# Designs tried in a protein design chat: VH-VL binders against TSET complex member tstD (tstD). Part 7

Target 1, 154 residues: TSET complex member tstD (tstD), of Dictyostelium discoideum (Social amoeba) (c0hlf1)
Amino acid sequence: MINSLLITNNNGNIVFSKYYSNINDEKQSEYEKLLYQFTKDEWVNSKNEKHLVTEFSGYITVFTNVGDLMLFLCGSEEMDELALSDVFFPIIESLKDICKKKGVTEQNFIEQIPKFILYLDEIIQRGHLDQVQLESIQNYSSLKHDQPIKKDNV

## First folded at step 19 (VH-VL)

Design n4 (from m3 with heavy chain G57S T59Y, light chain S30Y)
Fold by ESMFold2, look of step 19:
Structure n4 (fold): chain C 154 residues (1-154), chain A 123 residues (1-123), chain B 107 residues (1-107)
Amino acid sequence: as target 1 above (154 residues)
Amino acid sequence: EVQLVESGGGLVKPGGSLRLSCAASGFTFSYAWMSWVRQAPGKGLEWVGRIRSKTDSGYTDYAAPVQGRFTISRDDSKNTLYLQMNSLKTEDTAVYYCTTARYYTRPYYFDHWGQGTLVTVSS
Amino acid sequence: DVQMTQSPSSLSASVGDRVTITCRASQSIYNYLSWYQQRPGKAPNLLIYYASSLQSGVPSRFSGSGSGTDFTLTISTLQPEDFATYYCQQSYSTPRTFGQGTKVEIK
């Protein structure tokens, strides 16, 4: 299942976040900053929109950049990298579509977030999340901040 | 232009109830997380609570002093946020602000505020 | 809960002065901090978010810095319209909490 989608600028500041669980703000904030710290050096490696993969506390996260934004899609350990990529590609294409006139920038994306939410809801409802989204997804409670493992998709 | 307009404030006796409304326009209200912040006369700002958008579960969070007494709700068909205040105490006397962050995520800051509505709880 | 402590509680300054207001969190909040200006009888206005990002339409004389527990708001050249009360606010955790405020008054 899909645990979260994060979109940040190049400083790791959140531009958009969606959590598919009832995880408290403190845990979300810790996850957001630790994820940025452990992935920021890979930003250069994703400049051709190649998908990168990391294991973060037992969960697989695929990430890449589009324009001046970084996107992170986190799945449960039930999701493999290929399944995540099947969701991630349409999300990336939706982002490009809503920003196409002026390119994918933080400022342009912010004005288009309502359109993005519409696309995102369609993708997630079509995808592997049908009837597996529950209010209290406990998978986030097992995230460990001190042992990240990075994986490339090369 | 984003607009937030609070209403429903007034004078009420301790133990009484009031319902505040916040009329919203200029953004996609149904996707937004909405919050209440209050300010006692001559005092600082205090967060009251929030309600998530329906796409983020619609869950509510409250500050401890109001937990169990206040209820935040929303009517997306009317673009309206509500604060039901029960068992009011004199320390609930404040201007109540409706707030949001137009980025449609959990609030990392509050970039839009209403004008506020005054609630006075007095014997 | 994260406690936010502002310093000073008030200050007196002249037009043209450099003004610095500090805010301390009781635990690390990374950069999940915002600054607000409130003029008498008005709602707060956002100045700074993520500790150092300037909100659209806010004059460049305002700047923010810091991370972790210690943060500053700086007004490089105080203008007459800047006499107001300033609040910091953390968004790291729930409940959101504000500092007690810093009143900047005309000398």
Scores: ipSAE 0.807, ipTM 0.900, lowest interface PAE 0.7, mean pLDDT 85
Fold by ESMFold2, look of step 20:
Structure n4 (fold): chain C 154 residues (1-154), chain A 123 residues (1-123), chain B 107 residues (1-107)
Amino acid sequence: as target 1 above (154 residues)
Amino acid sequence: EVQLVESGGGLVKPGGSLRLSCAASGFTFSYAWMSWVRQAPGKGLEWVGRIRSKTDSGYTDYAAPVQGRFTISRDDSKNTLYLQMNSLKTEDTAVYYCTTARYYTRPYYFDHWGQGTLVTVSS
Amino acid sequence: DVQMTQSPSSLSASVGDRVTITCRASQSIYNYLSWYQQRPGKAPNLLIYYASSLQSGVPSRFSGSGSGTDFTLTISTLQPEDFATYYCQQSYSTPRTFGQGTKVEIK
């Protein structure tokens, strides 16, 4: 499932965070700053919303730039890149939908966070049901999705 | 416009109890993590604790000096945060502030503060 | 717990002075540091977040710098309304902790 969603500005400062795993504030803070340090040199490669992938301690994180924000979606240990991207795309489209009048900027997004939370909760809830059903189908066929290898694209 | 208004302060004897309220408006209270911060007269600010939004678990965290004596709760239907204070001590004398950062799953700073309500614990 | 130590605890200054207040964390908190101003008899209000980001509506004479363990709040040209107590606060960990405060008084 999904461990976290982070949205930062171009300085790596958190604009929005949602943690679905139960880790303490100190661990969250460490993750946020290590993620920034590890990925910041690759941010130019995420222009045109190209999805990039990184890995921390066996967890896959997909990330991209949207407007002047950076978005990071971290999956749980059993999530692969493809499954994670299936959740990430609707989140990105929701962000663009709530901001489309003035574009995706830090200031515009902050004022729209309540609406974004509604979209996000729907996507995560639907994604949970889809993942449970997908795993059941895979078990019937005796197959699971391959674990993604590290690469620069989705 | 975000507004936070504390109430329920007053004079109470050591060992007594008191319940503070914080009425919130101008934001989606149910999505916010809410915090209490206190300030003894002439002293600095001290974080008391926080409560997560119920959609995120509703769990509470407390500073050590109040753990086991204070309980933070919320009523999202009334947009109200509560602080139940039991077994009060003289050192609990302070102005109590309600504070938040609105729509963050954990506050990275506190950009909205109430005016505070004074609690005096004296024999 | 992360301890926050401010220096000085108080200072006297005149209108027009450059004022510098420091805050030291007992361990690295990266840039998870905010600054608050509290005028006498009033609630605190946010000045700086993420160590150096200026809150909307705060005059540009206020600035913040630092990361890790050492942080600075600077008032470039002190104004009459800036006589107040200033607090730093870390949001790296729970519990949240504040510095003890720095009172800026009229010389």
Scores: ipSAE 0.818, ipTM 0.901, lowest interface PAE 0.7, mean pLDDT 87

Design n5 (from c3 with light chain S30Y)
Fold by OpenDDE, look of step 19:
Structure n5 (fold): chain C 154 residues (1-154), chain A 123 residues (1-123), chain B 107 residues (1-107)
Amino acid sequence: as target 1 above (154 residues)
Amino acid sequence: EVQLVESGGGLVKPGGSLRLSCAASGFTFSYAWMSWVRQAPGKGLEWVGRIRSKTDGGTTDYAAPVQGRFTISRDDSKNTLYLQMNSLKTEDTAVYYCTTGRYYTRPYYFDYWGQGTLVTVSS
Amino acid sequence: DVQMTQSPSSLSASVGDRVTITCRASQSIYNYLSWYQQRPGKAPNLLIYYASSLQSGVPSRFSGSGSGTDFTLTISTLQPEDFATYYCQQSYSTPRTFGQGTKVEIK
């Protein structure tokens, strides 16, 4: 399950946040700042749009830099790195697409947030469905072969 | 240009009801979290509550003083935010502002404000 | 709830003066702090967000600093149009809370 998508500027300030869990603002704020602080040292490595992966606060987190923005996609433990990356990819592509005329900057992105939300909702909905289907298949396979479900943790 | 225009303010007796409206334009209203902030005469600003976008569940949060009495709602087809105020008290007397942030989602700050509408609760 | 306390509640200053207003949060709010200016009879205007980011269109004489619990708004050279009431506001938690305001009056 996807927990959240966070987009920050280069200073770590939230430009966009989407939470799929039911947590209050205080917890969100705390999570946002701590996550950034936790990952800030890897910022240089993320500038090449490489998907970086870490585990923070019980969530698998895939993050990368796109233009002037940093994106964080957080999922629960049932989602492995590959599953998150599969969802993360179209999100990144959507961001690039909506900003293709002017480039991926904070200002340009802000102007396109409504469009981004539309794409995001579609992607996440599909991602959740795909994940559920995958898990179902894995569960059946596990039962059939008496093998534990493999979770590729970070 | 973003515009927020409040209306519906007026004089009402204690225990009465009033419905405020905020007409929004210049942005995609349906994706924006909207908030009400009020200011009693000669006093400071006080957050009243917020409503999330439909895509974010459309849920509301209220300040304790208005909890159970005030209801925030929205009509996305009309780009309008509402504040239904019931069981009004004298201390509810204030200018009520409609506000939002340009990030659309969780308002981390309020960079758009209406001109406000005055609500006076008096016997 | 997070309480915001501004200091001072009011101050008198002259055009050209350096003005400093402080805001203290009852707990750490990191940089989830904004400053607003409100002129008489007008709606508030955002000046600073995330403690130190200047809102577009706001003169550079305004600046914000601080993190955690202590924050400062500074007007480097006060102008006639700056006589107003200023408010800090936290967005760290719900409910959102404002400072009580600081009225900047002409000396």
Scores: ipSAE 0.899, ipTM 0.951, lowest interface PAE 0.4, mean pLDDT 92
Fold by OpenDDE, look of step 22:
Structure n5 (fold): chain C 154 residues (1-154), chain A 123 residues (1-123), chain B 107 residues (1-107)
Amino acid sequence: as target 1 above (154 residues)
Amino acid sequence: EVQLVESGGGLVKPGGSLRLSCAASGFTFSYAWMSWVRQAPGKGLEWVGRIRSKTDGGTTDYAAPVQGRFTISRDDSKNTLYLQMNSLKTEDTAVYYCTTGRYYTRPYYFDYWGQGTLVTVSS
Amino acid sequence: DVQMTQSPSSLSASVGDRVTITCRASQSIYNYLSWYQQRPGKAPNLLIYYASSLQSGVPSRFSGSGSGTDFTLTISTLQPEDFATYYCQQSYSTPRTFGQGTKVEIK
């Protein structure tokens, strides 16, 4: 079962998080920061969308760099690298697809988060892989209101 | 442009009830976690509670002072957030803000706020 | 609950001054710390998130630093529009908690 998907910027700050288990915010925060500290030295090796695998806090974790973002997919110990990669692939493709016009950057991704959520919901349902093909993900995901939350000037 | 507009504030007696609304626009409301924050007159900010998106379970969390008395809900079809306040106390007197974050989920910080609506609980 | 304590509660300063406000958490919150500005009669505005990230549209004279338990908001050169109340807020745990606020007043 998939535990979580975490997307960070290059500083390790969370840009997007999705948890499929029932854990409180404190535990999430601890997990996020500890995972960052545990993997930060390996981020250089995850460039060019190379998938790296590690086990941390009882979860097998596949992580990679896409653009200026870091993606972490965490699963239970019952999952192996191949199983996680099967889930990770459509997520990466989805991220690239929603950002294809402007490129995969933190700023561009934030503008497309609603669409990403729709895609993600098609890929993972109740912690399990569902859709894997981008075309299917696109077809089953319908965005009724795709207005992004934009930054306001102070 | 993101807009949050609170309404429903007013004068109510202790023990009374009041329902606040927050009309949201300019973003995909149904995927956003929403929160209420209040501020007593001349005092600081106090987190009241939050509601998750439907896709994230739609569950709620509350601050201890309002637990069991306040209920946060949402109508995604109307892009509206609600705060049902029961058994109101004088210490509940405050400006109530609805707020959310640009990341939609959690959120980790509040970068969008309404103008607030004043609730006065007095005998 | 995580308690947030700001210092000072109030300060007087002049235009052009360097202003520093501190916030202490009762336990480590890493960098899950945000700073807000609130002008009288207005809603709060986000200035800094994740302890040191500047919110879009916020002037560069604002900066945040710190991690763990001790955080600082700095205004390098105070401007007339900066006279307001400032709050820190932690997003490490639930419930979310704010500092008591720091009122920056004109000297």
Scores: ipSAE 0.899, ipTM 0.942, lowest interface PAE 0.5, mean pLDDT 94
Fold by ESMFold2, look of step 20:
Structure n5 (fold): chain C 154 residues (1-154), chain A 123 residues (1-123), chain B 107 residues (1-107)
Amino acid sequence: as target 1 above (154 residues)
Amino acid sequence: EVQLVESGGGLVKPGGSLRLSCAASGFTFSYAWMSWVRQAPGKGLEWVGRIRSKTDGGTTDYAAPVQGRFTISRDDSKNTLYLQMNSLKTEDTAVYYCTTGRYYTRPYYFDYWGQGTLVTVSS
Amino acid sequence: DVQMTQSPSSLSASVGDRVTITCRASQSIYNYLSWYQQRPGKAPNLLIYYASSLQSGVPSRFSGSGSGTDFTLTISTLQPEDFATYYCQQSYSTPRTFGQGTKVEIK
């Protein structure tokens, strides 16, 4: 599951935030500033949209630079880097598509946030559905190997 | 151009009720968390509460002095924010402002304000 | 709750003066602080967000600084239209809280 998406400017200030987990304002604020503090020295290494990864208390966050913005996608405890990347790449492409004529800048993105939200909601819904479907396939495959039984009604 | 226009203020007796409205335009209201801030005559600004966007659950938070007496609601089809005020007290006398910080999960600052509507609670 | 304390409560200054208003938070709020101007009889308007970012359309004579618990708003060259009350506000936590205000009077 996806916990949050953050988009910041070069100063680490929030330009866009979306939290899917239910954490309070104070914890969100702490996360945002700790994330900036722990990652800022690595931002130079995210050129050409090279994905970087960090981990806090078992939560994985992938991040990269796009134009004037830094993007951070945080997954839940069970989420690995590959699963996060499957969601992260479409988000990055949506951002570039929405800003294509004027470039990916803070100001241009702010004007496009309503459109970005539509793209984001679709991507997150597709990602959630794909993850649930993958887990179902894996569970079915495991049952075939372990035990040939039909599903019980519930 | 973002505009927020409050209405519904007036004179009410202690213990009474009043409902304020805030008509919004110039932005996607349904994506925004909306807030109320009040200012007693000659006094400073006081945060009253907020309502989340529907996609973030549409739930509310309130300042302690109004908890249980005030209810914030929204009608996204009308681009309108509401403040239902019950069991009004004289200390609720204030200009009430509608505010927003746009499309965040929480306001980091309030860059849009209405002009306010005056609520007077007196015998 | 995070308490915001402003100093001074009021001041008098002449056109052209440099004016500094301070705001102290009861705990660290990082840079989750904004400054608002309220002219008499008008709604507040945003001047500074994230402690030091200037809002679009706000004159460059306004600036903000600070982080953690101590913040300042500076008006480098006071103008007649700057007669107003100024408020700081934290967005680190809920409830949002404002300083008590600083009234700037033009001599």
Scores: ipSAE 0.829, ipTM 0.911, lowest interface PAE 0.7, mean pLDDT 87
Fold by ESMFold2, look of step 22:
Structure n5 (fold): chain C 154 residues (1-154), chain A 123 residues (1-123), chain B 107 residues (1-107)
Amino acid sequence: as target 1 above (154 residues)
Amino acid sequence: EVQLVESGGGLVKPGGSLRLSCAASGFTFSYAWMSWVRQAPGKGLEWVGRIRSKTDGGTTDYAAPVQGRFTISRDDSKNTLYLQMNSLKTEDTAVYYCTTGRYYTRPYYFDYWGQGTLVTVSS
Amino acid sequence: DVQMTQSPSSLSASVGDRVTITCRASQSIYNYLSWYQQRPGKAPNLLIYYASSLQSGVPSRFSGSGSGTDFTLTISTLQPEDFATYYCQQSYSTPRTFGQGTKVEIK
């Protein structure tokens, strides 16, 4: 299962965080800063959307950059790199889809966070992705979304 | 434009109860974490507590002085945050602010504040 | 809980002065520190987040620095609208805690 998703700017400051494990704010804050410090030297290798992998605090984390943002997906105790990447790819494609018109920047992403949460919830709520769901999300991600959803419809 | 408007403040006797409301607009309220901060007259700011979005579990955290007496709740269909205040003490006299951040995540800072509503607890 | 201590509690300054306010945390909070301005009779406004990031619409005369336990808010050239009370606040842990405030008054 998934422990967390973190999205930071170039300075390692949190733009979006979602924790699925039950850890307190203090431990979340410590994890956020130590993870960035541990991984920041690998940043240049991710500029072509190459997924990087590390083991941090006993859990596997996959990470990459998309535009001006860094994304980190941390897996649970029994999740291997391949399974984690299968969840990470749809998340990245969702981020690209919601920001595609204006580019992936911190400012454009914050305007689209409500839509991102919708995509993220669909991916995570179903648990593991299979080939059919991944293809469905990729087809949806090729659509343009001009503005975030601001109304409580879903 | 994000707007937060508190209401429901007033005079209440010690031991009494009062419910505050915060009407929200200009953002997706149901995805936001919401917080209460208070300020006694002539004093500094004090964090009261928060409530998570439903998608993040909808749970609450409270500062020690109000734990067990105050309850934070939300009605996402009305875009409204509530603070139920029971067993009120004179020390609870303050302006109460509702506040939130724009990133729909746990609060790393508070960039939106209401104008506040005054609660006076006296005999 | 993390205690936040501001210094000074108040200061007097003239328009054009450089003003420095400090905030000390009782333990490391990395850069999870924000600064707020509160004008008399008004709600607080965010000035600085993540210790040094300037909030949109805040004049560039405001700056923040620090990491760990020691943080500084600087107003490079004090303006008449800057006479207010300033608060630091940590977001490293729950409960969130504020400094006691620093009142900046006209000399």
Scores: ipSAE 0.814, ipTM 0.907, lowest interface PAE 0.7, mean pLDDT 86

## First folded at step 20 (VH-VL; from n3 with heavy chain T100H)

Design n7
Fold by OpenDDE, look of step 22:
Structure n7 (fold): chain C 154 residues (1-154), chain A 123 residues (1-123), chain B 107 residues (1-107)
Amino acid sequence: as target 1 above (154 residues)
Amino acid sequence: EVQLVESGGGLVKPGGSLRLSCAASGFTFSYAWMSWVRQAPGKGLEWVGRIRSKTDGGTTDYAAPVQGRFTISRDDSKNTLYLQMNSLKTEDTAVYYCTHARYYTRPYYFDHWGQGTLVTVSS
Amino acid sequence: DVQMTQSPSSLSASVGDRVTITCRASQSIYNYLSWYQQRPGKAPNLLIYYASSLQSGVPSRFSGSGSGTDFTLTISTLQPEDFATYYCQQSYSTPRTFGQGTKVEIK
């Protein structure tokens, strides 16, 4: 089961977080900062979207750099690197897709977070992988949520 | 541009009830976590509670002083946040603000505030 | 609950002065700290988030520093519009808690 998806800027500050387990804010905050401290020295090795894998706090964690962002996908111990990568791939593709006009930057991503949430909801349901193809993600998200995405202030 | 407009404040007796509304615009409301913060006259800021987005379960959290008396809800079709206040006490007298968070999925900070609406609880 | 304590509660300063406000958390909150400005009769405005990140549109004379338990808001050169009350706020845990505020008054 997927535990969480975390997206940070280059300073390790949370830009986006999604938890699929029921933990309180304090535990989330601790987890986020400790994960950053645990992995920050390896971020240089995650350039060019190279996937790195580690185990932290009982979770298998796959993380990589995309543009100005760092992505962390955490799963339970029963998940292996391959399983997490299968989930991580459509997430990265979705991120690239929603930012395709301006590139993957913190600022551009923030503007597209509502759309990202829609895509993410198609990719992961109840902590499990559902949709994996970008076209399917796009189609289902469009059909399921026929609400206009409003541009937010950056 | 993000806009938050509170309404529904007024004078109410102790033990009474009041419902506040917050009309939101300029952002995708249905995916945003929203919060209420209040400020007693001449005092500091106090967090009241929050409501998650529907996609994040739509659950709520409250500050201890209002737990069991206040209820936060939302109507995403109307882009409106609500605060139902029951069993009001004199210490609930305050300006009530609705707030928005930048990153939607967790209110790490409050980047936008409404103008506030005054609630006065007095006998 | 995490308690936030600001120092001082109030201060007097003149236009052009350097102003420093401190906020202390009862426990480590890492950088989950924000600063707000509230002018009389107005709603609060976000100045700094994640302890040191400047909110868009906020003048560069405002800066934040610190981590763990001790944080500082600095106004490098006080302007007339900066006379207000300032609050720190932690987002480390629930409930969210604010400092008691620091009122910056004209000398």
Scores: ipSAE 0.874, ipTM 0.930, lowest interface PAE 0.5, mean pLDDT 93
Fold by ESMFold2, look of step 20:
Structure n7 (fold): chain C 154 residues (1-154), chain A 123 residues (1-123), chain B 107 residues (1-107)
Amino acid sequence: as target 1 above (154 residues)
Amino acid sequence: EVQLVESGGGLVKPGGSLRLSCAASGFTFSYAWMSWVRQAPGKGLEWVGRIRSKTDGGTTDYAAPVQGRFTISRDDSKNTLYLQMNSLKTEDTAVYYCTHARYYTRPYYFDHWGQGTLVTVSS
Amino acid sequence: DVQMTQSPSSLSASVGDRVTITCRASQSIYNYLSWYQQRPGKAPNLLIYYASSLQSGVPSRFSGSGSGTDFTLTISTLQPEDFATYYCQQSYSTPRTFGQGTKVEIK
């Protein structure tokens, strides 16, 4: 399960936020600024889109730099780093796809947010399906792990 | 170009009801969080409430003075925001503005405002 | 609720003056602070967001600073079109709240 997606500029200011948990604005604001404080010194280490990981309030958050934006995906208690990265990669590729010719910048992304929302909703729904199918297969049969739809299709 | 046009203001007696509309264009209305802000004559700005986008649950929040009396709703097929105002009081007299933020997220600021519509509550 | 207090409530200034308006929050709001200009008879318009980011199309004579509880809007060289009322507004929490306004008048 995904708790939140945040996209910030280089100053840690929110460009896009999506919360799947039901927390109030004050708690969202606190989380956004504490996450910036906890991670800002690590941002140089995310060059070449290397995924970095932190633990915040008992939840795993993966984050990386894409263009002049920082992306943060926070998972629920059930989600480990590998499962979270499986959702994160398609989100990053969607961001690149909607900004393709002009490059990933704050300005270009802002113009494309409605399209990004469509892609994000597809990825989140598809991610739930893949997770359920994987758990079902592991519970009832001895098969190598696979997915009904490859990640590069989301 | 983003446009927000409020309508439905007028004179109403205390205890009465009135419904305001805000016609929206130039952005993806169904993904936007929308808000109402009011301004009593000669006074400052006061936040009234907001409605989330459908994709974020479509729920509402209200300022305490209007809680239980005002209802914010939306019709995404008409790109229209509504404010139903019941049990009106003289202190509800104000110009009512609809607003949104272009980032399609919870509002961190308001970068688009309508021209406002005047509601006068008096006997 | 977060209370926003502006000072001064009004000021008189001449074209070319440097004008400073302050806004204080009753608790830390980090940089979740915006500034609006409202000219007479018009709707408000956004000048500054996230305390110091200049909105597109706003002249560079406007600037914002501060974080936490204390914020400042500065107009470096006042122009005739800048005679208006200015409001700060916090977006840290719900409900959103505005300062009471600062009216900038011609001397």
Scores: ipSAE 0.820, ipTM 0.912, lowest interface PAE 0.7, mean pLDDT 86

